# VHH binders against Interferon-induced very large GTPase 1 (GVINP1), part 11

Target 1, 242 residues: Interferon-induced very large GTPase 1 (GVINP1), of Homo sapiens (Human) (q7z2y8r1479to1720)
Amino acid sequence: DKRLFVLSILGLQSSGKSTVLNALFGLQFTVSAGKCTQGAYMQLLKVEETFTEELGFDFVLAVDTEGLRAPEHSNKSKDRDNELVTFVIGLANLTLINIFGENPSEMQDILQIVVQAFLRMKQVKIFPSCLFVHQNVGEATATDQTMDGRRRLEQKLDEMAAIAAEQEQCLDVTCFSDVIRFDVNTHVYYFAHLWDGNPPMAPPNPRYSHNVQQLKSRILMTATQESRGNIMKISDVKSRVQ

## First folded at step 25 (VHH)

Design c25 (from n2 with K53R E104S)
Fold by OpenDDE, fold request of step 26:
Structure c25 (fold): chain B 242 residues (1-242), chain A 121 residues (1-121)
Amino acid sequence: as target 1 above (242 residues)
Amino acid sequence: QVQLVETGGGLVQPGGSLRLSCTASGFEFSYYGMHWVRQAPGKGLEWLSSISRSGGYTSYADSVKGRFTISRDNAKNTLYLQMNSLQPDDTAVYFCARGIFTDSSGRFDYWGQGTQVTVSS
């Protein structure tokens, strides 16, 4: 029974989820503009045997998911998305919440569903970790914008937490940090645009690569930390999927 | 940018020794296990040795076991390969490589330009 670290990614359709996963681990999830990934795709990665003792796991299961709020599923979208997000978050040790751009409406949609899912997990005493990946953040005054961005994100998360708490009658939840361990300063990663300029002639953005390395380091750290506790076994995954 | 720079290669006589160094930058070196690999002319990449992120665990290919020693200094972001009892068939370009997974499609995600080791009388 091998030790498994499950990493999943969630985000709206066409938010660049698969691209992030591919960049992180050299994976080949289908990146197609306009085509909706249906369901969840999983890749099992075997860790080098020499590294397993220190890392605390033998395999990484990377889970790419269907984009949320996909137009193709507009009529069933809310319930389906809720189920999918709940399933993915429940399955994973760490979930990457991928946000693309600064559209407040889109952000609200994903945050609402994600916060609700985490609250549900808390209610059943499942405590997964999450990291936010905010892509396509403008270059101008990156520090100030990121600080403001963090503040706004935190406020929105708190707002969604309060709403979710009310809906679920959770009196002990007033902010997002009550739902899950979260620090906006350490759990949010801002990614530059993938390209340096306008595709298709633009070269890859070195900053994006740097951002990927930073995130990867954080993921490894988190994975190691999570593995020191109740590490998931392959057999456990089977039980959770059922 | 992730960068790995190998040094220490050269010409050595059979039975001689070399110590290779690999300096890492652009990532948290201490978070990653590292590898040494080599490529001889006309041959594919050959894995030689791996070392865990702390240096506490090491592994070696049978071809170099007992002769080569992998080590690291995380404070210096440096990986080492001590090569003793070198043989002509050890002639190759030596690379340090980063990689966590054994996946055949991407076992190593980064490696340097390599350093040439030539063992000849």
Scores: ipSAE 0.868, ipTM 0.956, lowest interface PAE 0.4, mean pLDDT 91
Fold by ESMFold2, fold request of step 26:
Structure c25 (fold): chain B 242 residues (1-242), chain A 121 residues (1-121)
Amino acid sequence: as target 1 above (242 residues)
Amino acid sequence: QVQLVETGGGLVQPGGSLRLSCTASGFEFSYYGMHWVRQAPGKGLEWLSSISRSGGYTSYADSVKGRFTISRDNAKNTLYLQMNSLQPDDTAVYFCARGIFTDSSGRFDYWGQGTQVTVSS
């Protein structure tokens, strides 16, 4: 049977994640405006046969979860979003965590959901990979600001891990590195603004295109590493989604 | 920033040979399989050959198999096409291209400006 590499992207609605998917793979997902929690959107991409043996997979399944905005809804709505996120993270070989801008409240919202989901995967002994994509960060060329941003993100992840560990009663978890394999210096990609200025007067930002190419190359490298260990056959997808 | 630049085209007699080069920049060349395609006057794109990222696997269109050889040098970020036994029907603009997928959503995501090959007495 054919081998499948599953890539998911998670983020709050209106966070620009479909723009990233389009830039990476030429995809166009339907994205509804507003605050809603719907299902996942999927597209299957067939790999050129000449490349499949060296890459280790024959297809890529791109999964976009539209409309995650759980925190202002009831606990029942949050449970539904958590179920969707857990399903998507459990299905994926690699999950991209999309964070748009520097709003602390929006950053905390997505990090809370993500850390909880990865802790739940650890509890059922599923070990997916993740990369963070932090879009629309001003002065992304300044390494000092990026270093501070990485330290702040790591601190927030550790805080969320400690909270999640108490909620899930996992006494052996005190920081995010206890939850999954993670290095804030190599697992976080910063994207410049899409436009160099304000549209329509602004040209496209060439640094955004460069950031996309760096991420695409990392995704390919990660996919090759995953194909050596635990790449899924299409027939095995049924057992994973149960 | 992603750039593919073809060179080595020109005028050649029937039965002659040319080697095309494609220099790549703006991405990690060694992570990507590559292709050669051509466009003859008044025709659409014709796929010619593909090579895997290490160079260990290659494929060719029937129209060029046995006459053309694709190769790459990852240390120089360069893709090559050795073309032998050229005929007037090989006259075209030749492009190198990058692409991982085969479906309509992105078989080739980047290609260069092309280099003209003219086979004529």
Scores: ipSAE 0.540, ipTM 0.849, lowest interface PAE 1.4, mean pLDDT 76
Fold by OpenDDE, look of step 25:
Formats: structure tokens, C-alpha cells, sequence
Structure c25 (fold): chain B 242 residues (1-242), chain A 121 residues (1-121)
């Protein structure tokens, strides 16, 4: 009857989801280009016994997922992505929403699905958390891009929330922060390029490592907070998966 | 970048005492459990002690229990190991390490360079 903190990640196919998880916890999810994660993969991390009392959980379950809107599944109904996102968000205490690049159309679709899923969770009194990870952010205009990016993201999320609210007949929801606890300034992380230059000869980017540490700290903080109110047991996870 | 720097090692007589320090940088120190480990010549890595992020919980290997004390100052980003009643078999390189998880990839995710402790008459 051990306590679990469940961390999941969602994002487009080949957006670097597995890379982020691997970097965060030294995991070994498949990262190879062209080989896509199929379904959901899970790795269990055991917390050092000395630390379990303070952290409030015994294990972290990291959940890697297949890419959304995968080209291989272009003919597949949007329903599959909806089901996957809903499942993953419902399973997790914290979901990382991974964004790579700025494709407005693809981003919009994902955001709509994500917001809808969170709204559904709210309706059943499940209150998971989320963090956004925007990868591959250039250095040259990082500050301006991040500020503008945050504004745009917030606007988009609010729009999606309004749409979802209408669809679900939730009159009390007008913005994304009504759906879930969210602050665009503290819940969005911008990651530098993984490499300093062009692979394969490029060295690792120190900034990326720094970004990973920042995100990891946030995750740990969130996990500690969540453990005080919404801690899951292994048995609970089994029930949710079924 | 994550960095751990051990200091305080040296030569000491049997029965003597040393206090090791580990200064952390590049991450939120107060969010992480910390560890002391050592490696004696020709021997494998030996876990010595762990301390929770707040310092409220500690654990010790039997080999050092009652002699060594782990502590931390989160305001200073520093981990400490007070070593008393040192014996010749305590001679080793001492490392501080960061780590929250015990998994197949390793118990510790970052290490310092280590500090040499030599106990000899």
C-alpha cells in the first residue's frame, strides 16, 4: 500500500517528451528519431526511505506517452488522442504539456484536448496539476519571446477554456485558471536547445541542464504539495487504469 | 550547472575528528535529500549517511553509526559530516551526493569530486 506520485507527459509526436523525462530522472525511455512511443510507458522510481516521510510519497511513477497527432495515425479519429489525453491526465497528479516549436494549428488542437480533459476532471472533482514545457527556445530573443509566448499561450488557453465550458455547459468557467490552478508566469517553462550547436558533434547545452533542474525543482515542490491532499495508493492507480 | 564541492579532508590521528563540508550550487538545495559516501582504496563505494531535505530525518550505516553525524544548512547550501573517533579503516575518499530516488540507474544523480581522509598514526 505504497504512496505514488504520478507524473505524466503529453505532447506532439517527436516533440522531445521522452528526452525531458530522461533528463529529469535519468530514465531510459526511447528517444530515437523515427521510433515513436506507442501507447504509454511507465517507469517506477523508488524514493529513498529516509525521505519518504517529508516528501509524502514512496514512489514516483513516470508516464511517457505516444505523441499526439502522430502522422502515422493521421487517419485515426481525434477520438484516440482525446481518450489518451483524458486517461493520462486522469491518471497523473502532474502532467507536463510538452511543446516543441510554434505550429499554431497543432498546438491549438492539443491545447483544446488538454483543456477539455482538465475540465472533465474538475467535473468529477479530480484536480490534477499541469506544467507547460516549451522546448527549443532560442537565446537571441529569449526574454521577449518568453513574455510574448506566455501572453499568447494564456490567451489561447483561455479561449480553449471558453470553448470547453460551452461544450460541457459549465457556466462558471471563463478562463483556463477557472479550470485548473494555473499561472502562466510560474507554470510555463522555456527550455533551451538540448545541444549547443548541431548534433552529432555539438556539446550539451548547459542552459538546457539548468532548465531541467528548474523544472525538476518545480516538480518536486508540486509533488510535496500534492501529497498532502491527493496522495494516491497503488491500489488507487490500478482502479484508475481499469 | 549542478556542482558539489567537498572540503575538510586531511590527515588525522586515530581517535581524532574531522568535519567535512559539501557546498552545493546549480540547484535548489533545500528540495533534495543528500548523502555521504566513501571509497576506500581497492574497495567499492560505501554509503555512510543520508539526510532529508529539511534535515529532520537522518540515516546511517552501521559502520559509522554513533561516530558520524550528518547535518545541513540549507541557507548556506551546505552539507556537513562530523566524523569522530576516526579509525584507520575510515581512510577513504569521501563524496557528497545528491539523490532522492533509489533506482536501477543509481542511488545518486550527482557527485562531488571527493575529499581525501587519511587516518594514520
Amino acid sequence: as target 1 above (242 residues)
Amino acid sequence: QVQLVETGGGLVQPGGSLRLSCTASGFEFSYYGMHWVRQAPGKGLEWLSSISRSGGYTSYADSVKGRFTISRDNAKNTLYLQMNSLQPDDTAVYFCARGIFTDSSGRFDYWGQGTQVTVSS
Scores: ipSAE 0.812, ipTM 0.925, lowest interface PAE 0.5, mean pLDDT 90
Fold by OpenDDE, fold request of step 26:
Structure c25 (fold): chain B 242 residues (1-242), chain A 121 residues (1-121)
Amino acid sequence: as target 1 above (242 residues)
Amino acid sequence: QVQLVETGGGLVQPGGSLRLSCTASGFEFSYYGMHWVRQAPGKGLEWLSSISRSGGYTSYADSVKGRFTISRDNAKNTLYLQMNSLQPDDTAVYFCARGIFTDSSGRFDYWGQGTQVTVSS
């Protein structure tokens, strides 16, 4: 029974989820606006045997998910999204929450669902980790973008936490950090554009690559830390999927 | 950007020794296990050795076991390969490579330009 670290990613449709996963680990999830992921797709990665002892796991299970708020799903879309997010977060040791752009409505939608799911996990004493990946924030300066972006995100998360707490009758929750271990300064990664300019003539953006490497390092660190606790076994995954 | 730069290659006689170095940049070196691989003329890529992130665990191909030693200095972001008892069939371009996973599609995600090692009398 091998040790498993489960990494998942959530986000709206066309937010660049699969691209991030592919860039992180050389995966082959489908990246297309016209061919979106349906449900959850999983890839199992075998860790080098020489590294397993120090890492604390034998495999990484990467989970790509369909975009949330997909137009293909009518009025039942919200329920489906909630179920999917809850499932994915419950399954994963670490979930990447991918946010694209600065649309307040879209951001609110995804954060509401995600925060609710984490709160539910807390209630059943499941404590997964999360990292936010925020792409295309579009501020005038990198410094301003980061500072303002973090502030806005934290505020929204806290608002969603308060709402969720009320709905779930959790009196001890007043902010998102009460729901899950979270620091807006260390758990949020801002990604540059994939391309330096407008495709198809634009070259790859070196900054994007740099961002990917930073995130990858964080993921590895988190994975190592998580493995020191209750490591998931392959048999556990089987039972959860059935 | 992620960069790996191999140095230390050269011409040596059979039975000689070389120490290769690989300087890493653009990523947190201490978080990654590393590898040495080589490619001889007309041959495919051959894995030689791996070392865990801390250096506590190492592995070697049978072809180099007992002759080559992999090590690392995380403070210097440097990977080393001590090569002893070199033979003509060790002639190849040597690469340091980064990689966490063993799969057919991407065992190594980054590698350098390589350094030429030639063993000849």
Scores: ipSAE 0.865, ipTM 0.955, lowest interface PAE 0.4, mean pLDDT 91
Fold by ESMFold2, fold request of step 26:
Structure c25 (fold): chain B 242 residues (1-242), chain A 121 residues (1-121)
Amino acid sequence: as target 1 above (242 residues)
Amino acid sequence: QVQLVETGGGLVQPGGSLRLSCTASGFEFSYYGMHWVRQAPGKGLEWLSSISRSGGYTSYADSVKGRFTISRDNAKNTLYLQMNSLQPDDTAVYFCARGIFTDSSGRFDYWGQGTQVTVSS
């Protein structure tokens, strides 16, 4: 009877994704605070009943992961990450893809795994939403639309989509927007450094706080739009998680 | 930077009225439901009222229902609490708060510094 909006976050280990969740919702994951399945931690958040009619959901399930590992020379770590990503993307209404800094190798690795997972969801007619969060970038990038940064990300996503489409023999996919609904101008958020200087003497960066508020507002907008479509009841999600 | 600033508190006689204001900045006020809570001396926080982001839905604690009215003006980024028929046990610090979620922990993500309301003869 109660409607559930599932929000998940993915990213590499040590990429600051728990910091994003804490900044967005004040979340701390502990064994006592949530359920853990297959390397995913969950916290159920009850929406204030006064707001549920206008928001379109009664609960939020926040899903955090242990973090993706850097690629290894073996298939075992890649298979674990693929299983975790597929589970989390398949469960969530909205997935945040957390990318830390400007390291091209780490960015490539995350994007490759994520794009393949979304392509697999498309093949089974599941169309989850995603937002990209680039943390710890320059303040100009974090405060303005940066055409270079957005174009670079879009190019990498399109490259990964084309590679995945060839590997999966999907002839109708040539770019990332063929895989999922995606607009690089509205679905990518750049975050400044958390501290305005070096800890411990640096104050919190006001630009980071502003970036958080913008992302939170987009999450709420996306969640409201998702509620007009097919949103799961809590009993259905319990079956999926069990 | 998210900021909530309460004003309008003061000393009032029993049976009197006050209107509290809360001015919001640093976020899109019209995207968030808002709350009023209070803390009497030596007591925990007491939730009083909530209002949806458009203002179309409101709720009240039984202790204030019929006496207090929550409202908002999204064009001015301001939340209001009209308090009528005040009694000595309404004496408290009153806070406006932002939060989408509720539980026993008081899952409000931002608070004002509060405004003191004192009801005495």
Scores: ipSAE 0.506, ipTM 0.835, lowest interface PAE 1.7, mean pLDDT 76

Design c25 (from n2 with K53R E104S)
Fold by ESMFold2, look of step 25:
Structure c25 (fold): chain B 242 residues (1-242), chain A 121 residues (1-121)
Amino acid sequence: as target 1 above (242 residues)
Amino acid sequence: QVQLVETGGGLVQPGGSLRLSCTASGFEFSYYGMHWVRQAPGKGLEWLSSISRSGGYTSYADSVKGRFTISRDNAKNTLYLQMNSLQPDDTAVYFCARGIFTDSSGRFDYWGQGTQVTVSS
């Protein structure tokens, strides 16, 4: 019975989340990724045997979703996306929440769904981890401006948590950190544009490459820390999915 | 920018020894397992050895087991390969590599430039 670390990525449709996943692991999802019955695609990555005891897992299951739709146009689309997000967050040890650009409406759409899903997990005593990846933010990602971006994201998450808590009548939830373990200063990663200018003439942005390495290292550290506590076996994940 | 730089190659007589070094930068070295691989003239890549992130676990290809020793110093961000009892068919370019997975798409995600080792009289 092999140990499994489950990593999921969520984001709006056409939001560049596959680009992040490919940059992290050098993958292009193919037939081997396989489609799950709930609109999630999975690929299994085998860890080199020499490393498994110190890392605490033997495999990583990368879960990519088809992509969420903007819910302001359809209640049925929002209900489907809520079910998918709740399932994927409940499956994963760590979920990456991919936000592309600075469109406030698209940010609110994904954050609303995500916060509701994490509140549902709290109610059933499942405590998954999350990291936010905010892509394609221009030079405004400088230290002072990332502080402003972190404040805006934290305010939005707290607002969504308060609304969700009122709707669910959860008296002990007033901010997002009451829902899950979250620190906006350490759980949010800002990614520069992939290209420094317009392709094909633009070179790759070195800052994007640095962002990828920072995130990859955090994912590994998180996975190792979870192996000290509760790392899933492959059989447990199959039961969760079935 | 991830960077791996190998040094310590050179010309050695059969039966001799060399110690290769690989200096890493641009990532948190202590979070990653590391590898040595080589490429002999006209041949494909041959995996030689792997070492876990702390250095507590190692593995070796049968062709080098007992002759080569992998080690690391996380404080110096440096990976080492001690090579003893060198033979002419150990002649190759030697690379250090970073990777966590055995899947072909992600086994080695970064490589050094390589250092030449030549074993001859």
Scores: ipSAE 0.516, ipTM 0.830, lowest interface PAE 1.5, mean pLDDT 77

